VH-VL binders against Probable DNA replication complex GINS protein PSF1 (gins1). Designs and how they scored, part 16

Target 1, 191 residues: Probable DNA replication complex GINS protein PSF1 (gins1), of Dictyostelium discoideum (Social amoeba) (q54hr6)
Amino acid sequence: MFTKTAIELIKELRGTDSIPHYNDTSIKATIDEMIALYEDLIKTITEHKEQKKEPFYLQHAITFHNSINRDKRCILAYLNERLNRIKEYRWSSGQSLLPDQLKERLSQNEIQFFSEYDKILTEYNSKVGLDLTIDPQPPKELYIEVRVIKELGEVVLNSGCTVNLNLNTTHFLKRSDITNLVKNGSLEHII
Below, E stands for the ipSAE of ESMFold2; O stands for the ipSAE of OpenDDE; V2 stands for 0.75 times the mean of E and O plus 0.25 times the DockQ between their complexes.

## First folded at step 5 (VH-VL; framework fv_namilumab)

Design e3 (from c4 with heavy chain L34M N54K G57D N59K; at its last look DockQ between E and O 0.43; V2 from the best seeds 0.63)
Fold by OpenDDE, look of step 5:
Structure e3 (fold): chain C 191 residues (1-191), chain A 123 residues (1-123), chain B 107 residues (1-107)
Amino acid sequence: as target 1 above (191 residues)
Amino acid sequence: QVQLVQSGAEVKKPGASVKVSCKAFGYTFTGYYMHWVRQAPGQGLEWVGWIYPKSGDTKYAQKFQGRVTMTRDTSISTAYMELSRLRSDDTAVYYCARLGDSYRSSGFYFDYWGQGTMVTVSS
Amino acid sequence: DIQMTQSPSSVSASVGDRVTIACRASQSISNYLNWYQQRPGKAPQLLIYAASSLQSGVPSRFSGSGSGTDFTLTINSLQPEDFATYYCQQYYSTPYTFGGGTKLEIK
């Protein structure tokens, strides 16, 4: 019966690949449960001492204690997972600004977290002179040979060059121009 | 298979109210934001607002604030959009649309749409 | 509100042609742009999200590019089923706004 709400928080995250709306209601409910459990815990211990209850009576105290810890772990897991997804979003999007829809889903603390995380990443990118969100792997070669595994036809690259990317054709192209095409599985690097 | 099924066409007088329903199938209704978008005949698309079915939280375009109410019934996975004080320029096809997203893809998009509900406002 | 401007409003092309549609935002929206296709009498369908990501099930002849304020939808080797109206949509800020649409007609 205990920790049901906390468990549902975890299930909510596991059931989606998005960042769902911050569930303040369930968080508060879980905290309230923890407080109530703690009161029961203290009451149980006190009664045992005062009334010289049988030793097995302390099993209730153990149950309350374990339930509190379970709630705590669930909340922390929930929060940690959300932060991880926020970080992942920053990397995947490569953007320093959150869209309104995402901001609506985040707590104020999470928005602040994103801002601080963004600053760190931006500063690091500037320091190394790269945007790691575009190409997380250090470029070893300016040009790479790739095979087209998905028919794309005539494509205008970022460099402004036009190339015909027909299925099963090979091309020697700038890494910077085809990074996204490689990531989405349209092109395969020829080793 | 994800599917959004909307209620049938409506004909209303100016000043009246209309309530359009959108029933969701094939996914967890409470896990996705439901948006409403309308399209006047021969015109473009106009965003009306969204509802988060799990909490019931809503956000409306300023243009419709005070006239639009979005609600949901989670027990039947149905979203509702009610528009009051109807005017002739409210004549449009109204769409419900699910907002999909992934923290890995970093996009927010309308991946599934209802078939649309034609609302005609005429004297 | 962010205004989205598409150009051209209409374009005539033939099967096999390459078609390019432009979308411009009144302010920077980063890469927070989607492209939709709408056939007559039907609801819009998602083509591209996050400016350049192809939606699952969409033919590879569709591609999106751009960031900031200028975006482009490209259709390589136009097919008969591609004759429709195309819309860009920003999701950077509410209210979400759509371009005026580009009607692609058969020449």
Scores: ipSAE 0.823, ipTM 0.932, lowest interface PAE 0.6, mean pLDDT 92
Fold by ESMFold2, look of step 5:
Structure e3 (fold): chain C 191 residues (1-191), chain A 123 residues (1-123), chain B 107 residues (1-107)
Amino acid sequence: as target 1 above (191 residues)
Amino acid sequence: QVQLVQSGAEVKKPGASVKVSCKAFGYTFTGYYMHWVRQAPGQGLEWVGWIYPKSGDTKYAQKFQGRVTMTRDTSISTAYMELSRLRSDDTAVYYCARLGDSYRSSGFYFDYWGQGTMVTVSS
Amino acid sequence: DIQMTQSPSSVSASVGDRVTIACRASQSISNYLNWYQQRPGKAPQLLIYAASSLQSGVPSRFSGSGSGTDFTLTINSLQPEDFATYYCQQYYSTPYTFGGGTKLEIK
């Protein structure tokens, strides 16, 4: 029965709330199955076309084609879900580093993806003057835009987050984190 | 419903080996790392290592490298830790603990522990 | 190996007191720090993960803070059930290491 190994990849993800070890063996086995099915499909089409025979070749071709597509969809779903979990972990943790054991579960391409995703997110956070992963749900408190009047450098906010408050930069921060800094004139509320 | 049930207390002589079992209930055994942590009487906690039941892969703290072997039997959802060449300072309660990491909360902690297995090494 | 230094080793306190327990890592571990509570004769139980995130079902009188190398666990308004031993644990890299523990006793 075709596609058994590919279905097992999907079941592996459904069985856990974590990112399991990258299943290279099952992915390779599924790709090998797809290659074998593709070769059978090409033979079926070529021999039918060349020999002008119709002994259920259409049924065989459809079966091979559908099995290839199911394997492809399972592998893509597996890989995409793993990437989604890696992204979600970056958002949830708020950290640019993974615990070593989690990193060991990833493929080399997935490690590179995390690194590139982290760079993009870190650059975006710097541009908007806040860490978007601090509050991964709808904001519960008023945010205000502030300009840094006094060079403060690296500051730990009441929420426990660290921000760089360099002179003349603007930031979008929770009022509750910076109330004292606005009151003492270190930050200016931008209307 | 998640539960880890360990084998009973053991008394061993120096130089012997001990094998502690940890049977898992209520979850997909192969989907989670199993860790072992020990606690000498009246002392703190010490990490021994982990096994990934699906692959059988292991990692051990350097202190135990060469003396500890972790295995599993996926057909009965059971992990094992064997410690050889026992010394008196190996006297401790040995816990199995499931690593409950979650990508959604970024949690990475031991969420379920066995009841502990006391291993006593005495002449 | 990352050494975790916990202070104090014991505390005597009364119901209603505020207690603060410190934990220091020998190198930066970002926020990859857990706090566990261990009652006598029981396995440890998670209180806080990621330095400050409160585990489901843990009372709000527990809070954690810190990042990098210095971390604290604070227990506001102690209750009788809070008298136990508390451990910090880093999970940044293996071997995972625990602090020496802080035994919280009734005065």
Scores: ipSAE 0.575, ipTM 0.809, lowest interface PAE 1.5, mean pLDDT 86
ESMFold2 (binder alone), look of step 5: mean pLDDT 92; pTM 0.922

Design e4 (from c4 with heavy chain F108Y; at its last look DockQ between E and O 0.33; V2 from the best seeds 0.00; counts 0 for: pae E 4.9 > 2)
Fold by ESMFold2, look of step 5:
Structure e4 (fold): chain C 191 residues (1-191), chain A 123 residues (1-123), chain B 107 residues (1-107)
Amino acid sequence: as target 1 above (191 residues)
Amino acid sequence: QVQLVQSGAEVKKPGASVKVSCKAFGYTFTGYYLHWVRQAPGQGLEWVGWIYPNSGGTNYAQKFQGRVTMTRDTSISTAYMELSRLRSDDTAVYYCARLGDSYRSSGYYFDYWGQGTMVTVSS
Amino acid sequence: DIQMTQSPSSVSASVGDRVTIACRASQSISNYLNWYQQRPGKAPQLLIYAASSLQSGVPSRFSGSGSGTDFTLTINSLQPEDFATYYCQQYYSTPYTFGGGTKLEIK
């Protein structure tokens, strides 16, 4: 059965409040499955061109394509969730060092990610003169979706970007750039 | 309710081995590291090692390397610690303990402990 | 291995007293230190994690402080249920080591 390993990878992560050991074996197995499915997809397409009347070729091709995409989404979700947990650990602990038990559970790339993330936070704290991890929760909303309520035309955002804010159009913009426009009713935040 | 239930007390002769079990209830067994800690009579606590039930991976204190084996059976949510070539100074209460290691908190600590298993090594 | 040294090994105190227990690591462990309480015949129970963070359900009379190599546990108004043995434990690196314990006795 396709995508079984990928689904179990997600279940492993959802079954714990910790950062479990990086499951390199299951990731590799899922990638190998994606490669095999891609080869089957190409074979199916080739048989369509060579044997026009073969039954079910379209259904087989769709199945292979959907299975590949599910495997891809599962791997990306697994990796992204692990990175989010690593970031949250840095915030909650307030510490620049990983304890051995956590370090042993991370991939080499994840350890490097923590190091770079720590460097960014440490540099920011130094420039601001505060330790942001004293209240260990980062801002989570950086971009919001808005609808233009009043015709604004071309607007230069304080980030330097120029956008056209035409009436009834929707945009995905950084909250800090458009806070005043939302407050004054020119833009409506779409939750 | 999280609970760790260990096997009963054991009396062994020097040179024998002992296998202590720890059955987990009330949580996803494969989602947490399980540690073993021992305490000789009237003495302090000594870390033996851990097992991660999902993978079966282990880490042992160097003092026990080569004498301890930690295993698990995920179908019955049970971990095992086997200590071989027993000597009289292995007489201790052996605890299993779950590592509470939520990425949302700033601490790694043993949040639930088994009741302990007394292992007595005598001639 | 990181050695954890507790002092004193025992304390005799009365209800209402303030008690301070020290724990020293043989090398820096940042704040990766826990404090446990163990009653006779029972498994240890967590009091403090990350050197100073109070576990849920632990009375506010308990507090922890320190970072690096030197740590303290303080009980600010000793209660009858506080007579037990207290252990510090580092979790910076394996093997995770405990202090030798501090037995708190009623005088």
Scores: ipSAE 0.159, ipTM 0.609, lowest interface PAE 4.9, mean pLDDT 83
Fold by OpenDDE, look of step 5:
Structure e4 (fold): chain C 191 residues (1-191), chain A 123 residues (1-123), chain B 107 residues (1-107)
Amino acid sequence: as target 1 above (191 residues)
Amino acid sequence: QVQLVQSGAEVKKPGASVKVSCKAFGYTFTGYYLHWVRQAPGQGLEWVGWIYPNSGGTNYAQKFQGRVTMTRDTSISTAYMELSRLRSDDTAVYYCARLGDSYRSSGYYFDYWGQGTMVTVSS
Amino acid sequence: DIQMTQSPSSVSASVGDRVTIACRASQSISNYLNWYQQRPGKAPQLLIYAASSLQSGVPSRFSGSGSGTDFTLTINSLQPEDFATYYCQQYYSTPYTFGGGTKLEIK
């Protein structure tokens, strides 16, 4: 049936928590299907007009039209979701440089998109004097009290200070030093 | 449970070819890149290349260009690495490894490995 | 190609010790670095990804730090099972390259 390739394209994307390899083959196949469907659509309409076919004959035209639209929606959804994941990667990684492993699975347009998106974000960060990818929420306090929920032992913080983060101990530490530890679930913020 | 199971040890003569298999279990085979890494006895790790099982696309290290061929059979979730024109310095344990990643974690890593296949090249 | 240099190549330590392993890239690789542990006769196992992210199931005594060209793996309070060879690996640029390894031996 129609739109099978387009549907599989969407399924491929939804079935993974990564940015999968850009499926140029399926996209091209879908476009080819759309072109073929359009030709069939035009042929159907023309035949109806010229041969005075029964009105029921136009249901084929409707089917072709709907199938084309479905293919279109699938491709657009696929592309949009990929772009969203690329944006999310930029925020989550905090990096302006793409690793080759990711570049190799992106289309040229997507690579360019990332570059432009990165420029916008970098420029904004510069203007506000912050790196929003590190801490998307404005810190309210310089120091926070935290509880150790995973045994870490002796840890050297970014500030150069050494602290013993033993299980179930509480500490009053600089937020900037422990942001990653809080994010990875090693420390819990005590309100 | 994710598991990669490789074929058994191989002994080859110089100039011959070897084909190692890697069968994947416990995950969608076509959804992850599969890499090959080798390790000469008592030496470090060396990246050989990767294959994307869904498309069959490959990328080989330049060192192995022209000698290595990576293929897959999606019907049996199995990847293959064939190395031709074998030399003594190709003697190594060859590993297949799944590349894990998430667009939310920003990492690309080998999270699961095969048990390794020893390939010995000797006259 | 990006060269990865580990130091030291070998280190002797005792159970309970703190050990630090260094990895240096020949050029900036951002935070695109992984750490692996390999026990004798076994395949490597992922410890740290993205320079500082602990792999699920890995003990918290393992930690990674660094960015750019200099990276560090730290093992707090060594356990008997930690005596193995450790490798850093960059995935910024193909070919992916590994450090020469650091063998952690019992003192």
Scores: ipSAE 0.815, ipTM 0.923, lowest interface PAE 0.6, mean pLDDT 92
ESMFold2 (binder alone), look of step 5: mean pLDDT 91; pTM 0.916

Design e5 (from c4 with light chain S53Y; at its last look DockQ between E and O 0.46; V2 from the best seeds 0.00; counts 0 for: pae E 3.1 > 2)
Fold by OpenDDE, look of step 5:
Formats: C-alpha cells, structure tokens, sequence
Structure e5 (fold): chain C 191 residues (1-191), chain A 123 residues (1-123), chain B 107 residues (1-107)
C-alpha cells in the first residue's frame, strides 16, 4: 500500500526513452506520504513507551521506517535518472540551448543544472580546442574510408570540397568533414 | 501499430464552440505529449497547443489563449480540443499529433498524426 | 515569434530530378528543425528531424542539412510519390511555427 506513488514515478520514467514531463504532483504526494509515515512512526514509538505495548508492536514502526526509506530511494532514483538523461541530451545534441520542447518538461532546478553542465562542457571544449560532442574519440587518422548508406548526392563539405555521395559508393574523406554525416547515419566507416 | 483516430467533420455557426476528439491506439497514451495543429483550406500549418496526458498539463499558443481548452480522458486514451467563440477564420482541418523524442537525440517531432477533422464555421 | 520562410513556394520537376527546398528562420534555431511531407487530403508525415536525421521508413533519397537560420531539404532522384507539399517546422521556441510550404509539382 505504501510507496505506490513513488513506484509509479519510477515506472513512468523507465517506460520511455524520452525525458518525460517533470512529475511534480507525484513528487509532492510521495513527500507527503513520507511525512505522514514519519508521524505514524513517532506515534508508534511514543505509544510503545507510554503504554508498554507488546514487543511485536514495534514491527509497525519498522514498517513505517522502511517505507519512508523506500520512498526516499525512489525519489532520488527518479531525480538522478532524469539528470543523467539531461546530460546525455547535452552530449547527443551538441547544443548549448534547450529547445522549449524540452524546457517545458524540466523543473527549474533541472534547467539550471543543464545550464551549469553546459558551461562546464563548453569551458572544457574551449580549453582543449575541440568539440567533444561532435567527435568524442580522438581521431586516429586524418582521412577515413566510408560507405554511403543514405543517398546524399552532391554535397559541399566543410573544407569547401564538393563530393558526390551516392548510395553504396565508397569514399576516402577527411574525418573532420564527415563526422556529422557518420553520426547521423548517412555514412558508415569501413573498417 | 500507433494510430490516432479523430472525430468526424463539424459545421458550426460563428460564436459557437466545437470539441474535437483524438483517440490514441498502439502506445502508452500518458507517455507522450499530444499536440494540435490546424490547417486552413489551401493554407499552411498552424500550431495550436499541446497537452501532456499524464498530468493534464497544457500549453496553448497565445493566439488561442482564452478560446481553446485541451483535455484528456486517460481511461479511454482520448484527447479533446475545444475551441470556443468560433470565427470564420477558424475554418480548418484540425490535426492531433503525437510528439516523439529520445534523450539520445536532439529531435522533437510529430511522428504520428490523426486523419484530421474538418471544422467549418459559416453563417 | 520565429518566422519560417520557405523557398520556393512552388517548384516543377520531373521524375529522376534533384530537388532542393530552402527554409530560413528569422533567428537562430540551432538544428531544431523538422521536415514534413503532405500529400493532398492527407496528414503531414515526418521526413527529417533535428535538421539532418532521416525518420525511420523514409527513403534515403531524402536528406536534410543546415543549422542556425538556413536549412535545406534535398530529394535525390525524384519519384512519382514525392509530388507533394513540404513544410519545415521549428521547435526551438513557442509558438512552434511552420514554413509556408513548398509545393512540388510534376513538370
């Protein structure tokens, strides 16, 4: 009976590969439950001391205590997972600005977290002179051989070179020019 | 298979209200934002607003603030859009659309659409 | 509000042709842009999301590029079923706005 709301909160998160809307209602409900449980816990302990209840009466106190801890763990797990997904979004998107589509589903604390996380990442990128969100792995070779798995036709690369990227053709191209094309699945690295 | 099925065409007088329904199939209704987009005849697409079925939270375009109400019934996986004080320029096909996304991508997109509901406002 | 401008408003092409459609935002929207295809009497269908990612099930002849304010949808080797209206859509800020559309007609 206890911790039902907290469990549903976790299930909601696990049931999706997105960042769902911050569930403030369930969070508050869980906190309220924890407060109520704590009051019951204190009452149980007090009654035991004052009325010399049977020893097994303290089993109720244990139940309340365990339920509070379960609620706490669920909330913390929920919050932690959301933050992890926010971090992952920052890396995957490579963007410093949140779109409203995402901002609308985040808590104010999460928005602030994203901002601070972005600052750290941006500062680090600047320090090392790289954008790690584009190429998280150190390049081993300047040029790589790739196969076109999505028809792109004539493409102007960042270097200014024009190349015809036709389906199932192979090319030997500069890594810096095609990193995004590999990332979005247009090109495949030939091992 | 994911499918959004909308209610039938409506004909209304100016000043009246219309309520369009959108029933969702093939996915967890409460897990996705549902948006409404309309299209006047021969015109482009216009965003109306969204509802989050799990909480019932909504966000409407400023243009429709005070006239539009989005609701949902989670028990039957159905969303509703009610537009009041109808005007002739409200004549349009109204679409419900599911918003898809992944935290592993930067995309937020309408991946599934209803068939549309034609709302005609005429004297 | 962010204004989305598509060009051209209409284009005539033949089967097998390469077609390019442009979409411009009134301000930077990073890569927060989607492309949709709408056939007559039908609901829009997602083609490209996040400016350059092809939606599952969409033919590889479709591709998207661009960031910031300028975006491009390219259709390589046009097929008969590709004659439709195409819309760009930004999801950077509310209200989420669409381009005016580009009608692709058979020459």
Amino acid sequence: as target 1 above (191 residues)
Amino acid sequence: QVQLVQSGAEVKKPGASVKVSCKAFGYTFTGYYLHWVRQAPGQGLEWVGWIYPNSGGTNYAQKFQGRVTMTRDTSISTAYMELSRLRSDDTAVYYCARLGDSYRSSGFYFDYWGQGTMVTVSS
Amino acid sequence: DIQMTQSPSSVSASVGDRVTIACRASQSISNYLNWYQQRPGKAPQLLIYAASYLQSGVPSRFSGSGSGTDFTLTINSLQPEDFATYYCQQYYSTPYTFGGGTKLEIK
Scores: ipSAE 0.821, ipTM 0.930, lowest interface PAE 0.5, mean pLDDT 92
Fold by ESMFold2, look of step 5:
Order: structure tokens, then C-alpha cells, then sequence
Structure e5 (fold): chain C 191 residues (1-191), chain A 123 residues (1-123), chain B 107 residues (1-107)
């Protein structure tokens, strides 16, 4: 039956809260099935052109086309969900380094993706003066007065608020929104 | 309920080999890495290697490379560790342990351990 | 290989005491460190993963801290069941390595 291998990829992923080993074998098998289905589709279209029973051949061609699309959707869903889990791992771990156990499970392209994602996230965190992946401490006060030590410009806070943090300006901001900026040295708490 | 059950104690002479089994219950055997860790009497823990039951792929600590072989039989959810050319300093309890993880928790840790198999190497 | 150095190798303490155990890695391992408890004759049992996160079912009197090369396990208000041997373990790079262990004994 068509699309069985592709469906098993999705089932493997759904059955775990882990990032399972990249299933290169099943991906290749699914692509091979798509190629074979495409060749059968072309044959069916060619035979339809030369016969009076057009509706039946068109029905078979639609079946092959739908199977190809299902295989494609399954592979894309598998790959996209894996990338989402890799991104979520970076957020939950708070770390730029991949442990060997995770590297063993990732494709080379996925390792490169993590490296580029980490690079972008690290640059962003540095420029806004906070680490978006670290849990804040419970607040001791609701709002504090801070001075901008490094030019940050327009910043969107975790609360969804937008503030303009220009060098040497002072602001009265919610401590939970800016704790990393104070810890980073981009903002200074005024006492 | 997740459980790892190991084979019984073994007494061996120097130069022999030993094969320890680890049978898995209560989870999908092929979905988790299994690691082997040993502990000499009165001493600390030492990592031997892992097997991934899905593929049969293995990774061994350099100290054991060439002497250890890890295998599995997926039909009976059982992993094996065989250590050859035994020495007296191979006397230890050998544990199998399942590697647990979640991308949400970001941890990699041994969440379930077998009861251990004592291997004694004596002349 | 990443060497894990634990200190002290043993500590004698009374019920209710606070105990701190140190673990040092020979190179940075970020926060990729676990703590295990081992009772005599038993397999190790996970206490803490990722340096500071308690495993489900572990009492809140256990806490972990550290990143990079220096890590600590703290046990507040010792209970009778806490007298065991404690191991740190890095999972950054194979071979995975354990500290030498810290035996916690009743004074």
C-alpha cells in the first residue's frame, strides 16, 4: 500500500517526546516511492490519451497524484516537526552546545540548522541585553527605575510591550521584563 | 511499568569472555538507547558504551574498544554486552540503563537501570 | 576524555544537617551534568539533571547549581534515607564520565 513508509515516519515522531534518530532510510524509501508513482502517473496519462475510456484512466491518475502529495506532506511534516523540536531544545536548554547524544540523532543539515539558529539567537540576546531562554527570578518589586547603558533602540518585551531604550535615557519598567538586560549590563538599576 | 531485568551473576577465569543480558519490559525497546555502566567493588561508576536497538548501532568507550561487543534481539526486547579477554580488574557489577530524554526538558539521563550483574574474574 | 573530580570523597553528618558536595569538570560541559544517588547494593537513581532540575519525585531538600566546570549538590536538612553515595555525571561528550563519588555517612 502506497504511503505506508511515510505514515510510519509520522507515527515514529508522534510516539515520542524525544527527537528520534533521523530516519534517512525511510525518507529515501518514501522519495523512491514518489518517483515510482510519478512514472506510473505519466504512463496513465499517456494511455488515457490513446483510449476511449478517459474517465477511468483519469481516476487512476488522480489516485497516483494524491498518493504523491500525501508522501510529500508527510515528509515535510516530519522534517518541520523535527526542526521545531530542535528549536525548542535550544530554548529549553539555554545552551549553545549540542551534547553528543543529540548530535548522533541529527542529520548534518539539522546540525547546521542548529548552529545558524544558535548564532542568530545569541546575537539577538547580546544586542537586547537579555537571555530569552533563562527563567526569571520571582520579582521582589513590580517596577524599577533603570538607565540605559548600551544603545538598544526599540525593544519588544516578553509581555508584548514595545519600548525605546536609547543610551543614557531612564525608564520605569517591570522588573520581570528586563531582568536579563540589568544582569547583562545593558540597563542599570537606579537606587 | 518500565523495567530492565539482567541475567544472573557470572564467575569467569582470566582470558575468558562473558555475555550479560538485559531484557526490557513496559516500553518500546527500539525507541531508546541502552547504555552499559560498570562498578568495581567499593569503587565508582564507569561508562562502557551504548547500543541503539532500532539500528543495532553502537558506541564504546575507548578503554573497551576491541574487547566489548553489544548486540540486541528486538524480537524478545533483549540487549547483550559481551566482554572478552577478561582480566581480574574487570570484576564489577555491570548495569544496563535506559537513556531518557525530552526535548522539552533538555536532559539526557539514565532514568531506568537494571538490577546489575556481578561478574567475578578470578584465577 | 572529560575527567570529573568530586570532593569530598566522604562526609560524616547528622540528621538535620546541610551538606554540600562539589564536582569539577576538566573542561566546560555547559550545564550537561546529572547527579545520582546510590544506596548500598542498589543501582544509581537520578536526582538532578541539567545541573539544577529536580527529577520527578525527588524531595525539594535536594538542589543543584553550577555551569561550565564547577557544580554543587546541596542537601538541606538531611533525612535518614539520604545516607548514600552521590555521583555527578557529565553527558556532554562520550565517553560519559562520573565523579569518584561522595559517601554520606551518619555521624
Amino acid sequence: as target 1 above (191 residues)
Amino acid sequence: QVQLVQSGAEVKKPGASVKVSCKAFGYTFTGYYLHWVRQAPGQGLEWVGWIYPNSGGTNYAQKFQGRVTMTRDTSISTAYMELSRLRSDDTAVYYCARLGDSYRSSGFYFDYWGQGTMVTVSS
Amino acid sequence: DIQMTQSPSSVSASVGDRVTIACRASQSISNYLNWYQQRPGKAPQLLIYAASYLQSGVPSRFSGSGSGTDFTLTINSLQPEDFATYYCQQYYSTPYTFGGGTKLEIK
Scores: ipSAE 0.395, ipTM 0.729, lowest interface PAE 3.1, mean pLDDT 85
ESMFold2 (binder alone), look of step 5: mean pLDDT 93; pTM 0.936

Design e6 (from c4 with light chain A50Y T94R; at its last look DockQ between E and O 0.02; V2 from the best seeds 0.00; counts 0 for: pae E 18.6 > 2, placed apart)
Fold by OpenDDE, look of step 5:
Structure e6 (fold): chain C 191 residues (1-191), chain A 123 residues (1-123), chain B 107 residues (1-107)
Amino acid sequence: as target 1 above (191 residues)
Amino acid sequence: QVQLVQSGAEVKKPGASVKVSCKAFGYTFTGYYLHWVRQAPGQGLEWVGWIYPNSGGTNYAQKFQGRVTMTRDTSISTAYMELSRLRSDDTAVYYCARLGDSYRSSGFYFDYWGQGTMVTVSS
Amino acid sequence: DIQMTQSPSSVSASVGDRVTIACRASQSISNYLNWYQQRPGKAPQLLIYYASSLQSGVPSRFSGSGSGTDFTLTINSLQPEDFATYYCQQYYSRPYTFGGGTKLEIK
């Protein structure tokens, strides 16, 4: 069965919530299959012309052609999804530098992609005077009133301040200190 | 439930080799990096290396380059760490640990550990 | 190699106390730091990842803070089961090094 390797490549990616190790082996195998299929395609067409084969013989050619296209789509889907996850990591982490534990599972092209994507985002942040990875919405106030919806107890904030975040208590805190707590549903903004 | 089960304690002579196994349960073995970390008695933790079970790819700490070999058998969800040319300072508890992460999370962490395998190197 | 230095190496405290453990990296590791707890005779267990994210199932009395080179693990209102050794670990650069550990003992 054709395109088995390519399909498994996609399944591997969909089966995880991480960025898996770049599967160079399966990519190469898929490309090799595509090359082989193309050769078979050309051979089939040539034989048809030279030996005056019956029209149904060209059905094999169609099969080869479709299989090549399927392989191509699978590889492109795989690569595109990986890039999307890399972009997502850049936003979620807010970091311009990749840790080795992530870098070691990326292809060289993906590492370069991250670098270029980071530059674009950093430049944009600089132009707008904000770090959009911290707060995707423009902050209107430095401090916000929040209610604790999950018991957290005494917490040391990024600013170094200690606050007791007990369930159903309200607090007036610096937005930059509690953005992550709001995002994870521990705190809710009181309008 | 995710669980890593390691082989039993080993006693070896200097110059010998030891092979420790780590069998994974409760998750897709090929989908996660498996790291090895050791701890000498009364000491801290030391990273040895990792293996990616899907491909068999490995990366070892420079300190162990040439002496350590990590392998896996995907059919039985088992990873192996072999350390050769053993020395007395190789005496330690060896842990296998799964590396967890999410592309929506910025963290990479050892979320599950084996129970550890004590390797004693003595004359 | 990135050196991770923890302080103090040991600390005595009582149940109900607040304890703070420091971890310093020899160079900036951004937020790429984890905290582990190890009880005697047991394997380490993840407490905090990415400097300040609490691992699922870990009590909220544990918290992590810091970035760059200086990090802190805080345990609010110590419980009997919290007396153990704590390790910080960086994963910014190979080898992925651990701190020397901080042993939390009962006073």
Scores: ipSAE 0.866, ipTM 0.953, lowest interface PAE 0.5, mean pLDDT 92
Fold by ESMFold2, look of step 5:
Structure e6 (fold): chain C 191 residues (1-191), chain A 123 residues (1-123), chain B 107 residues (1-107)
Amino acid sequence: as target 1 above (191 residues)
Amino acid sequence: QVQLVQSGAEVKKPGASVKVSCKAFGYTFTGYYLHWVRQAPGQGLEWVGWIYPNSGGTNYAQKFQGRVTMTRDTSISTAYMELSRLRSDDTAVYYCARLGDSYRSSGFYFDYWGQGTMVTVSS
Amino acid sequence: DIQMTQSPSSVSASVGDRVTIACRASQSISNYLNWYQQRPGKAPQLLIYYASSLQSGVPSRFSGSGSGTDFTLTINSLQPEDFATYYCQQYYSRPYTFGGGTKLEIK
């Protein structure tokens, strides 16, 4: 039924605090659904213009309109949250560089956004004479990328979220959640 | 507040006609469809038709085509339903009902009803 | 015309009971179905629209379900004011037909 693909985008974000791979496939599918709904609505309006005040026609139009708007809101929420997490990374990492592992998960536009955001922040730091991101606390915790060295399976983080830490997989997690696992050698910090 | 007030009960002989009025209060009369629904004593509801007061456009159920005429007077916010060549089986309570604003309501339903007008056709 | 068949035609029940009322359309009407309540001597009042959406101000003990041809109105924990006649109504296409009604009476 309508909006199933769009809802999947939101579920993907709610399942992790990291930045997952840009879900180009689901975004394209959702946009295709929106275009198909819009074209069907326009065709219906054009074919039945003398009947457009009929109750069935009005209800049909409302249903498509609501579905299109819901898809739009889901896509925009997905993209905006990803941009927020990219900004949080810049602040928490204190570095001007996107790791290759993170860069491969971003869209081209998101990579460009980071570059422009970094330029603004770096220019401001130069004028103040301080690096305002050296201590990302109190507003943010440092996220680090880790590789699973020992098979851990499903692990419940301090936040109560569950993550699958399978051998040789990589994850972008809050350092405070996994400090002990890095210290004991179960996870390897990837710079 | 929205209110629909209908004319009083009528007693008619077979072959006559009846004209039921429905006066609207508390909303823009020309902005909403008005539907007419009837209910024979001890029976269910039956849709008669609608009028759109803005244009005066109407639509009637085929069962009533040729016998029903719906009109309105926008200066007094009143709709009318006239049923001609009355028969005993036209004995019913006749309701006017406003179709809700489907944009705001996200649906199609009758949100306000008149109190009903009993029309009795007796031979 | 789309025929709407309600069952049962009447139900005897006690306060606190759970009651279900069925409505079947002669063809698929998607979710374009309303439920109305009519108390004796009064005009009908909307309970449920779009098959399952509860109208504002209607108690949560009322619920609607179904799609296509088969629909159900459920009343949990009947109250004295719920003894009335209930009608389903399709608005998929004209003429907008009603079910025959289900009269809910006190045992």
Scores: ipSAE 0.000, ipTM 0.422, lowest interface PAE 18.6, mean pLDDT 80
ESMFold2 (binder alone), look of step 5: mean pLDDT 92; pTM 0.923

